VH-VL binders against o60147. Designs and how they scored, part 6

Target 1, 175 residues: o60147
Amino acid sequence: MLEKNKYLYIFRHIQTNQVLLSQGNVLKKTALFQLPYPLQKPVAPNGMRPAKLRKDHWVPLLKVEFPNESMFQSVFMQLLNYRKYRSVQPLTSDLLKLPIPVRRRKIMRQEVPNTIADLADILNKEKFPENSVRLQLSDKSDSEYADWPPSVQIDSEEIKLSRGFREKTTVDEAR
Below, E stands for the ipSAE of ESMFold2; O stands for the ipSAE of OpenDDE; V2 stands for 0.75 times the mean of E and O plus 0.25 times the DockQ between their complexes.

## First folded at step 1 (VH-VL)

Design t7 (framework fv_tocilizumab)
Fold by ESMFold2-Fast, scan of step 1:
Structure t7 (fold): chain C 175 residues (1-175), chain A 121 residues (1-121), chain B 107 residues (1-107)
Amino acid sequence: as target 1 above (175 residues)
Amino acid sequence: QVQLQESGPGLVRPSQTLSLTCTVSGYSISSGYYWSWVRQPPGRGLEWIGYIYYSGSTTYNPSLKSRVTMLRDTSKNQFSLRLSSVTAADTAVYYCAREYYGSGSYWFDPWGQGSLVTVSS
Amino acid sequence: DIQMTQSPSSLSASVGDRVTITCRASQDISNYLNWYQQKPGKAPKLLIYDASNLETGVPSRFSGSGSGTDFTFTISSLQPEDIATYYCQQYDNLPYTFGQGTKVEIK
């Protein structure tokens, strides 16, 4: 069976606005390891529980179609590097003055605009051919978080998810 | 299982300081979480007073900030509330509660049983 | 401060009825809202967190929905033990604020 190796899907958590990257139209439980803040209650004072994947809590934010796997891999790896860079930056003094729940809320709320801005920055750097990259946003107003290069074509097509994506999970899937 | 229990005088004179202690069992207050006080005047709704973080840092409701002090005693696993210059408007059931937090979520659980403090001469 | 307004302030319903309570925030709080149940003489008990998540051990007849400024709490089939005052609470910003409460009574 052929892989969808030229597609990037980005999902948003409906409660926290945290984002997950996926190479296909299915969200895998291993994607939860991208999150700096797990979605589960702590088990121990210094420990965190493995996250449970609740597919009904994740909605598509955007889908990107690249003309080939090489362009996909370049952009995908750069986006992962941007996310890693953000995760290791020191917190601002303003954020450090906030209680942990309020601080985390503000950080999480910024993941959607930050991810969109990062994607646009990468695409502006790469100088791909005009209209070679197809971008679909669930909410078109989110396109305003960035200036898009001429390589990007924004369309209105519905983001299609794989069979069983919204199936309710009753067991802990992230070990 | 984490349990909280309020204690302190049930009667305070106007202009004096209301002082309550919350004793925590089943978890060390210096190991995590925010530890809060919430009050409820008779027949009225709930008002958050403030919290003390497990590190000792405090944040108070701006409406009460000038009168509130919270302290912790890690050797007794207790945290306390002091509310100065009390009036009849401070008559309420006072609850201590843990502010549970994880992954952006926050709520009060568990709560103490509540301690009625009446302000009268 | 974020003001939380509940509607109605009180209601009377029969066992088995569907009961709906609403909560409105004075500004966008996303989904950072909890619902508590308080029985006379008792401390509040968490029922719903983050607008729509049922706390462990809470009966499935309780549910929550909404985001932004408008939130709904529902009891799908009212039971006698559900007689209580229900409070919404926001944690989007300090100070944490509660709605005025909705008293639910059996007729």
Scores: ipSAE 0.000, ipTM 0.452, lowest interface PAE 18.4, mean pLDDT 79

Design t8 (framework fv_tocilizumab)
Fold by ESMFold2-Fast, scan of step 1:
Structure t8 (fold): chain C 175 residues (1-175), chain A 122 residues (1-122), chain B 107 residues (1-107)
Amino acid sequence: as target 1 above (175 residues)
Amino acid sequence: QVQLQESGPGLVRPSQTLSLTCTVSGYSISSGYYWSWVRQPPGRGLEWIGYIYYSGSTTYNPSLKSRVTMLRDTSKNQFSLRLSSVTAADTAVYYCARGTYYDILTGYLDYWGQGSLVTVSS
Amino acid sequence: DIQMTQSPSSLSASVGDRVTITCRASQDISNYLNWYQQKPGKAPKLLIYDASNLETGVPSRFSGSGSGTDFTFTISSLQPEDIATYYCQQYDNLPYTFGQGTKVEIK
């Protein structure tokens, strides 16, 4: 369920490049249910390693501010639908000939470019006012994965907020 | 206490097939991991040849794929390398090694055999 | 194939010195890079995996850093037993590829 707000945060996993969407600057446990692939593998290189994703393994990729809740809801829902659609597409023959771990790594590496492209595609199809959507990235070069409409204003400053803030960390554990 | 050990002829004639076996102890090759071959020409660097997955599926370095075959013998806990049509350029120390998962990712070689020198000479 | 370039090809340093080796990938490999130590006449030994993680049983003087295309391997205080050739290896894509190696000697 969408919450009544106008901010979308997108987070990236530091090793796998898997992407999570969040409503606001706090990444909640329930966001992990967005992941299309099971993360459990019983094989450990030289000892047991956790297969699950941890909050400290996620960094902000980008932040989007919408002018109102209705626009936020529309874009957020469409973005989730794009992700679901991608997860059920048949794999190419090139991918199918790869071992499962290698195949999944290649698919996961594309989540950042794909998510950015999907966001831009949605925004290009919507008729939003000029400079009404504000986009702030952790790495501005990631904006080059897509062509942005006139409705989008890309912030000159990269994301620096919400890291290590205690109150935000405690809220992150809520339901 | 996983251990790998190479065995096979140390001398192969040009145009013939190089054949090596890796004997694994302390872990069943059919239970997991990628089982790899890596070679090193004298005084030079390392070149990955390929691997056989614990299920029996294989992946070979494209530079060698037309000449490479890897097989496993689960009853002996061994996997083998066959490299056909050898030339002097195939003279190298051949290592077997275990390739690993990191969560759902694969990538590093954590246990290595001692290496077996194979000289290709007439 | 992803090409891995190591620098320098060789170096000589004194016991206790800080030694730094670099490795450059021809394309972005994220953190999918390992470092191996090979002593004369022996098989390579894994020291660092996933760019910065120290393998179990490896002394803490060894460390790795970097992501993307540029990586560094450091020995904070060189010991006599560290005389070896060091290799980086990427596993972002098949085939696995290694750097050409850096020979470390004590002067």
Scores: ipSAE 0.000, ipTM 0.480, lowest interface PAE 13.1, mean pLDDT 80

Design t9 (framework fv_tocilizumab)
Fold by ESMFold2-Fast, scan of step 1:
Structure t9 (fold): chain C 175 residues (1-175), chain A 122 residues (1-122), chain B 107 residues (1-107)
Amino acid sequence: as target 1 above (175 residues)
Amino acid sequence: QVQLQESGPGLVRPSQTLSLTCTVSGYSISSGYYWSWVRQPPGRGLEWIGYIYYSGSTTYNPSLKSRVTMLRDTSKNQFSLRLSSVTAADTAVYYCARDEYYDYWGDAFDIWGQGSLVTVSS
Amino acid sequence: DIQMTQSPSSLSASVGDRVTITCRASQSISSYLNWYQQKPGKAPKLLIYAASSLQSGVPSRFSGSGSGTDFTFTISSLQPEDIATYYCQQSYSTPYTFGQGTKVEIK
């Protein structure tokens, strides 16, 4: 029986490199509220945003295995708080000088290194047993965005899944 | 239907702080968009004041930045404008507006409040 | 700041006429230009975004074109309800800036 709530699944957007955090291996539409730059336009003139989630646009960034649910919840909540704090900071004068599309691309591009750095910062503050937290990355070079504590073991095997964290997926692209 | 409605005093004394609130109905301000203030002096053109993102991040027009503060109240679904040290030059119709994004590359004000005239006079 | 200049400042035309308004940016803004209609005593209304995209619910007689620094807004057949002031606005960088407006009146 799979023990619930001890895995953190982190996804990245294939075009923008924006990051979504999930406590399950399948993203829910509510995760889109984490985004500083929403990807969805309103469907109707009344401005209602559809919050459409496209599975083929989100790929695994990393998976974190915690020794228990309590540690998972602590780290997950802290990571959400770090992201919220970053999102409410005023833009720097350097960023404001840039054209809007260049500015957005630069900010979105930084979400991957920022998320990894934030995760490492949280794990460095916590006192976890040696090798108790396991990281599995889709690209191991992403681990170089941070210095990891002794509690972290980085899996030598990269994540090979191309769509989410699911093993079997079928994309119907019929026109 | 999403609607925006300005409210606040229509008369402000010189040197005081102008304070306006925008009430949004039909959409939660904490769910998305940039929420903006734009003003128009009588008989003249439009001037963008600033925006607040649904997360609380703000950007102000540099010409007004030292005098402007924008806040959101997500429990009341409102965002507000405070403009300090007002003069007769600040007399204008003040609009709140939603800043809609169109793809990764463009923004426009797609929904506007009706506007609130604020006169700065002794 | 990016300065937006409209031409003409005002015009008077007959019902059914083709009306053209131009907008020039002080630097290249790619296609990040919007057009708004403002009737007397009313808030502005978005007509065109991204230089040439017609907003939902806006009549097809309104169109926009251009890129870089030079932009054109056209009403193919002027109607009485089109009496308004029209504004261009760049969304390329903050601060967002508007043209001075073009007042369109019927003869």
Scores: ipSAE 0.005, ipTM 0.523, lowest interface PAE 10.2, mean pLDDT 82

## First folded at step 4 (VH-VL; framework fv_lerdelimumab)

Design b5 (at its last look DockQ between E and O 0.25; V2 from the best seeds 0.00; counts 0 for: pae E 4.9 > 2)
Fold by ESMFold2, look of step 4:
Structure b5 (fold): chain C 175 residues (1-175), chain A 118 residues (1-118), chain B 109 residues (1-109)
Amino acid sequence: as target 1 above (175 residues)
Amino acid sequence: EVQLVESGGGVVQPGRSLRLSCAASGFTFSSYGMHWVRQAPGKGLEWVAVISYDGSNKYYADSVKGRFTISRDNSKNTLYLQMDSLRAEDTAVYYCAKGEWYDYFDYWGQGTLVTVSS
Amino acid sequence: SSELTQDPAVSVALGQTVRITCQGDSLRDYYASWYQQKPGQAPVLVIYGENNRPSGIPDRFSGSSSGNTASLTITGAQAEDEADYYCNSRDSSGDHLYVFGGGTKLTVL
């Protein structure tokens, strides 16, 4: 049987720069469960989990096209593991000296470059065929956060959608 | 050393109420979400409820929603489960469990037995 | 609530390798964690975040996942590994809901 392409969709919060990973082109409300709040006191680097998913606050960061489910699943799970390990790292003395709200915001601000670097690191370690993985960014200059392996073809066209990874419908007129 | 000690279990008739307590020590109780998990005799584990670190958010399994109330007193390092309108199917060992980042339960109490029988 | 499905029983010869599986749609989106329970005792966390061991858990325990399936592997099974094993994850159908698998009884022959 012919394998079907599988996509990884990555979103960025317009204010906090938090990052959410998605298997679908529109965020499900359950994507917020990737963030550790509000059950625990917010001392994790990821900052506080919003109480509700505001889809107008999450914009496309990038998408990755994989030729099959196996490649997608391997990369997706490794990305989640990278985020987990970073979130439990000891805080540096410089960060500990900051007021908690400032510290939290500074840590969250790094999620975009860290996620892009993590993705590239994973793809550099995998032995995928040349040009088998297509990467499309909302801001092509974000590719400069990492060095990309020969397996990655960076799309020359940027993502132009302002909400999700699909065209707005008539019921989604508000922005 | 993290310790969780449940109490308040016993034998009650259907329709009655019971309050369980869980005394916590060895960690900053007010920083963590806390859970109740139950296990009917000879059966598997069933998640019951969670309460956020500050008590502001509470979530319940459908099987107990509207009958059970989870609460906490951070000044006493104590977790509670108020169990109203008890049914025979609520018969179980009730465990309190400490939540951690990424949705796992790193420490458990020894449990307290609740038996609901006519 | 989403279900997590485990085989009810698995056997392994002493010193051999065994894999206990857990299946469910929510495992595509969320980490699985694994708990060991011996008779009359509380559960004990043995694997979290797919493949992390808490301090004090022997390195013969490991975890993995693929698609909608998570696995607990015990390499070189010992007599003391005989227990019930439960997987746990978030329930993708609701906010802050959790679900356990039905449990797997491991017998060491």
Scores: ipSAE 0.055, ipTM 0.571, lowest interface PAE 4.9, mean pLDDT 83
Fold by OpenDDE, look of step 4:
Structure b5 (fold): chain C 175 residues (1-175), chain A 118 residues (1-118), chain B 109 residues (1-109)
Amino acid sequence: as target 1 above (175 residues)
Amino acid sequence: EVQLVESGGGVVQPGRSLRLSCAASGFTFSSYGMHWVRQAPGKGLEWVAVISYDGSNKYYADSVKGRFTISRDNSKNTLYLQMDSLRAEDTAVYYCAKGEWYDYFDYWGQGTLVTVSS
Amino acid sequence: SSELTQDPAVSVALGQTVRITCQGDSLRDYYASWYQQKPGQAPVLVIYGENNRPSGIPDRFSGSSSGNTASLTITGAQAEDEADYYCNSRDSSGDHLYVFGGGTKLTVL
């Protein structure tokens, strides 16, 4: 399905919890360029990209509908910047004390909540009109990771997306 | 303890080939990207090449592209640098270095000297 | 190709503070890592990211960044800090994935 340019989809990797941003409900291969080069294993949070896009490894996290494409683009770029910035920030003393594998796992677990928090922070700063941004989560409990501004209307229903980077429809289920 | 030990350096004539090895221990070698960095006598550090943890991705400096080949054998915990068509300007101490997520080199070998001279 | 530039040499009095700066376009997008190299020895990582110190590196070493610059600061320089210091970062230009600065020779007076 073709999506309008005002739709942001965020996907997470099922193993690493890395996050990819997509304009529309179909994740393009070029989205992998959001991640750094795949130099080591496991894939770093907000870091190394896989060699190939495995559709079965990515699941939808949330969907955001903006009033227009301009607002979408603004938030999209800001999210990328936030992610990039965070990925290279100093590690906390607590994290530094942990063995590298444990540290990596700890950081990976924070990627999803961090991304959600980033989105909320960006939206809070943008001061969009009330109820002008529609947010739908795959897991409604994920909304608890952040305080949302009045501009955000959270849908009561969870999104139903396939791992194939597409929103599930009745037709899809019948296949 | 992480340990990286380079070998294979020596004196060679221009146009010849040389293969360097780096034996790694003290960490899960197959999980990390590995780098080669060289340093000409009395000069600064120059990044040469990187290979991903599984060998699926390789990148080179322009100065060595087409002549050098980085590879690894994870079963042997060994990193390699095949150097072909060697030039005088390739003369340097060659270090193998362990990569990390945040794009730094946290461990270095002691290096092996490669001298290219006629 | 983008370059990282460093002053070739700086000096600091014992116990004083010195800042070594690295400048380059890549630093606008990436943090630098810093390496100390003493004569006849391999480089040693001293700072990475904004201000991360590896285990075993004294707390007198710190890192910072601003714009297209990264800096290594030694607060209370010791005699053993005399060495060459190199900055490194990713390079998004060309086929150079990583780039080193030219190095700074630090003399402790």
Scores: ipSAE 0.036, ipTM 0.633, lowest interface PAE 4.2, mean pLDDT 86
ESMFold2 (binder alone), look of step 4: mean pLDDT 92; pTM 0.949

## First folded at step 7 (VH-VL; framework fv_lerdelimumab)

Design k4
Fold by ESMFold2-Fast, scan of step 7:
Structure k4 (fold): chain C 175 residues (1-175), chain A 118 residues (1-118), chain B 109 residues (1-109)
Amino acid sequence: as target 1 above (175 residues)
Amino acid sequence: EVQLVESGGGVVQPGRSLRLSCAASGFTFSYYAMHWVRQAPGKGLEWVAVISWDGSNKYYADSVKGRFTISRDNSKNTLYLQMDSLRAEDTAVYYCAKGEWEYYFDYWGQGTLVTVSS
Amino acid sequence: SSELTQDPAVSVALGQTVRITCQGDSLRSYYASWYQQKPGQAPVLVIYGENNRPSGIPDRFSGSSSGNTASLTITGAQAEDEADYYCNSRDSSGNDLWVFGGGTKLTVL
């Protein structure tokens, strides 16, 4: 008897505030394709270079434990689609006034509050049982980006990563 | 085993309408974005439309925008393509395809042929 | 521009290595996925996300990407590899929709 996958990990980039979703406590290179601005492809010389996947640049933002695999998969797929939806929305006039590098940096900084708000919105739409979803945050103050439904229990505990997080398989940014 | 089975193709006159269906099995249909891709006889693949897992987001190729409508019924594990104002250039085999994280197509149906001619 | 360009045809001798190439501005931003299509059959995914193979795809298939170019390499081509090959990527121009290359017919001699 094996436990089915019921954990969602969200990681953030320490410099850019970009976020990546993972079905386990290890980031794979394919996770980079979740982003509206892919991290591994080069960009034009005058644009911001995408960050690359390396262990010391990505830290846990939050961990969610669901009652079962079905609920986990539903929320995970909804989060991916919410991120996609945000990537195609029109930019506000305030953002359009900014130079392209400043605009992109500001958009990337918003990924943490936006992801937390999206997660809360999804959980508010779903009618999960009271206290059935456990949310652990690296920084408890990040819970203030949203209003949480009765199904969510918030714990402020250090998020433990697997020994299998592989430093040697990552590619560094130019530094 | 993942299966996608298209139906509803046939011969139709220009200006008429046709509705395609795609019956999905072997995966949790409501978790994934679904696509329609077409291929004219002897030609290459052309992406047509996508629908998000919950049906709230839809996008279309410019060639079909305003004429085709993608929809889904998650309770029936079925994807639809309503094709209005059909033109001769819409003649193609229409494939149903499953999106994976909306980045690539991991499974395809066998296709259904739509012929628009007078 | 979101257009992806492929040469229409390429040939390879049995057991030799062939590279099929896809070019376009979208490949600067996104990796290509590759699909094999045999006559009368639906396309089959052979490579995604730079160089990942789905379960059941032989290890002779590999992918690579640099700049505006993505390549599918078949090392030690077999007769059964004779097919049309299509690249696919995302439109980087703002719509972020899917675009296919024109396809390359591989003939195994």
Scores: ipSAE 0.012, ipTM 0.480, lowest interface PAE 8.2, mean pLDDT 79

Design k7
Fold by ESMFold2-Fast, scan of step 7:
Structure k7 (fold): chain C 175 residues (1-175), chain A 118 residues (1-118), chain B 109 residues (1-109)
Amino acid sequence: as target 1 above (175 residues)
Amino acid sequence: EVQLVESGGGVVQPGRSLRLSCAASGFTFSFYAMHWVRQAPGKGLEWVAVISYDGSDKYYADSVKGRFTISRDNSKNTLYLQMDSLRAEDTAVYYCAKGEWEYYFDYWGQGTLVTVSS
Amino acid sequence: SSELTQDPAVSVALGQTVRITCQGDSLRSYYASWYQQKPGQAPVLVIYGENNRPSGIPDRFSGSSSGNTASLTITGAQAEDEADYYCNSRDSSGDDLYVFGGGTKLTVL
């Protein structure tokens, strides 16, 4: 089931610039499904550590307030679809010429501009009332990655998160 | 045409070791990540391991972590899987598969059967 | 390490349409890829990136996705389509990087 709310939060990774979408001001571990590249490297050649959500590695990129739950759900689902689509497209010839680590860094660095452009594209395609969508950006200059429709009202007020924007991990009995 | 040919399978006793090989042709081997995927008799597919194009990054399924080692020799267009401490549950056909490790498996070899039994 | 759920078996009459479904949380973030496997043969990629066909795959094969569900559709099933079909998705949430569905055995009647 999808959560009922009117707010979209987008977070960026401080080191890689990878982006996570959230249906509220709490970033859940399941959001890691959105990432095309693992955040953790193996400890040894025969080992691998599970993916870990660290609150201190993610900062808010932007917050969107929609006029109602239906509009929020539509935009949120479309953003996830845009990200899925990007992850499986054939790489351009320019990217294919790069070594894989360089290629991945370049792709990851584009996630912030791409996500902002995708959000604006979706909002331009939808017919929302004038000034009905409130967009808050942690860095106002990021608004320059796209042209925004008349439905969007941009402000640079600080994004306010719940006391913890990361969901608590349930403690299970150890094996 | 792309071709992947596995070899090295056979019957082995529990606790022993086997090394599988996969000979690749028809594409620039050194450009692509390579995978091992296995299938127990009458069961489904299970991803085993991946190695980056240059051999610097390796990842393993939890079921084989600490026992299997993936490697490659780009000068010979060959992928390897060193299997140590073999268990009955490792009995499977082992497939070599091509694909960028963050995407999908576009070509598969015909597989090599590993049977772990007393 | 999310799981992908497939029905173990499905049947379709010759020339009719069949839909094989795959469900899992990773599918909200990644498109499934689909593999056809005939007895004694290696898997063959038939669909990737929602609805892309590799060269040589007939146009009767198509893919779709919605929410946590991905589907493989065969429109006008032929006898040669009788096989096991596996979905696969990337998984960044746990220990394994890739997860396969349990497979669906398609019988063409």
Scores: ipSAE 0.005, ipTM 0.536, lowest interface PAE 11.1, mean pLDDT 81

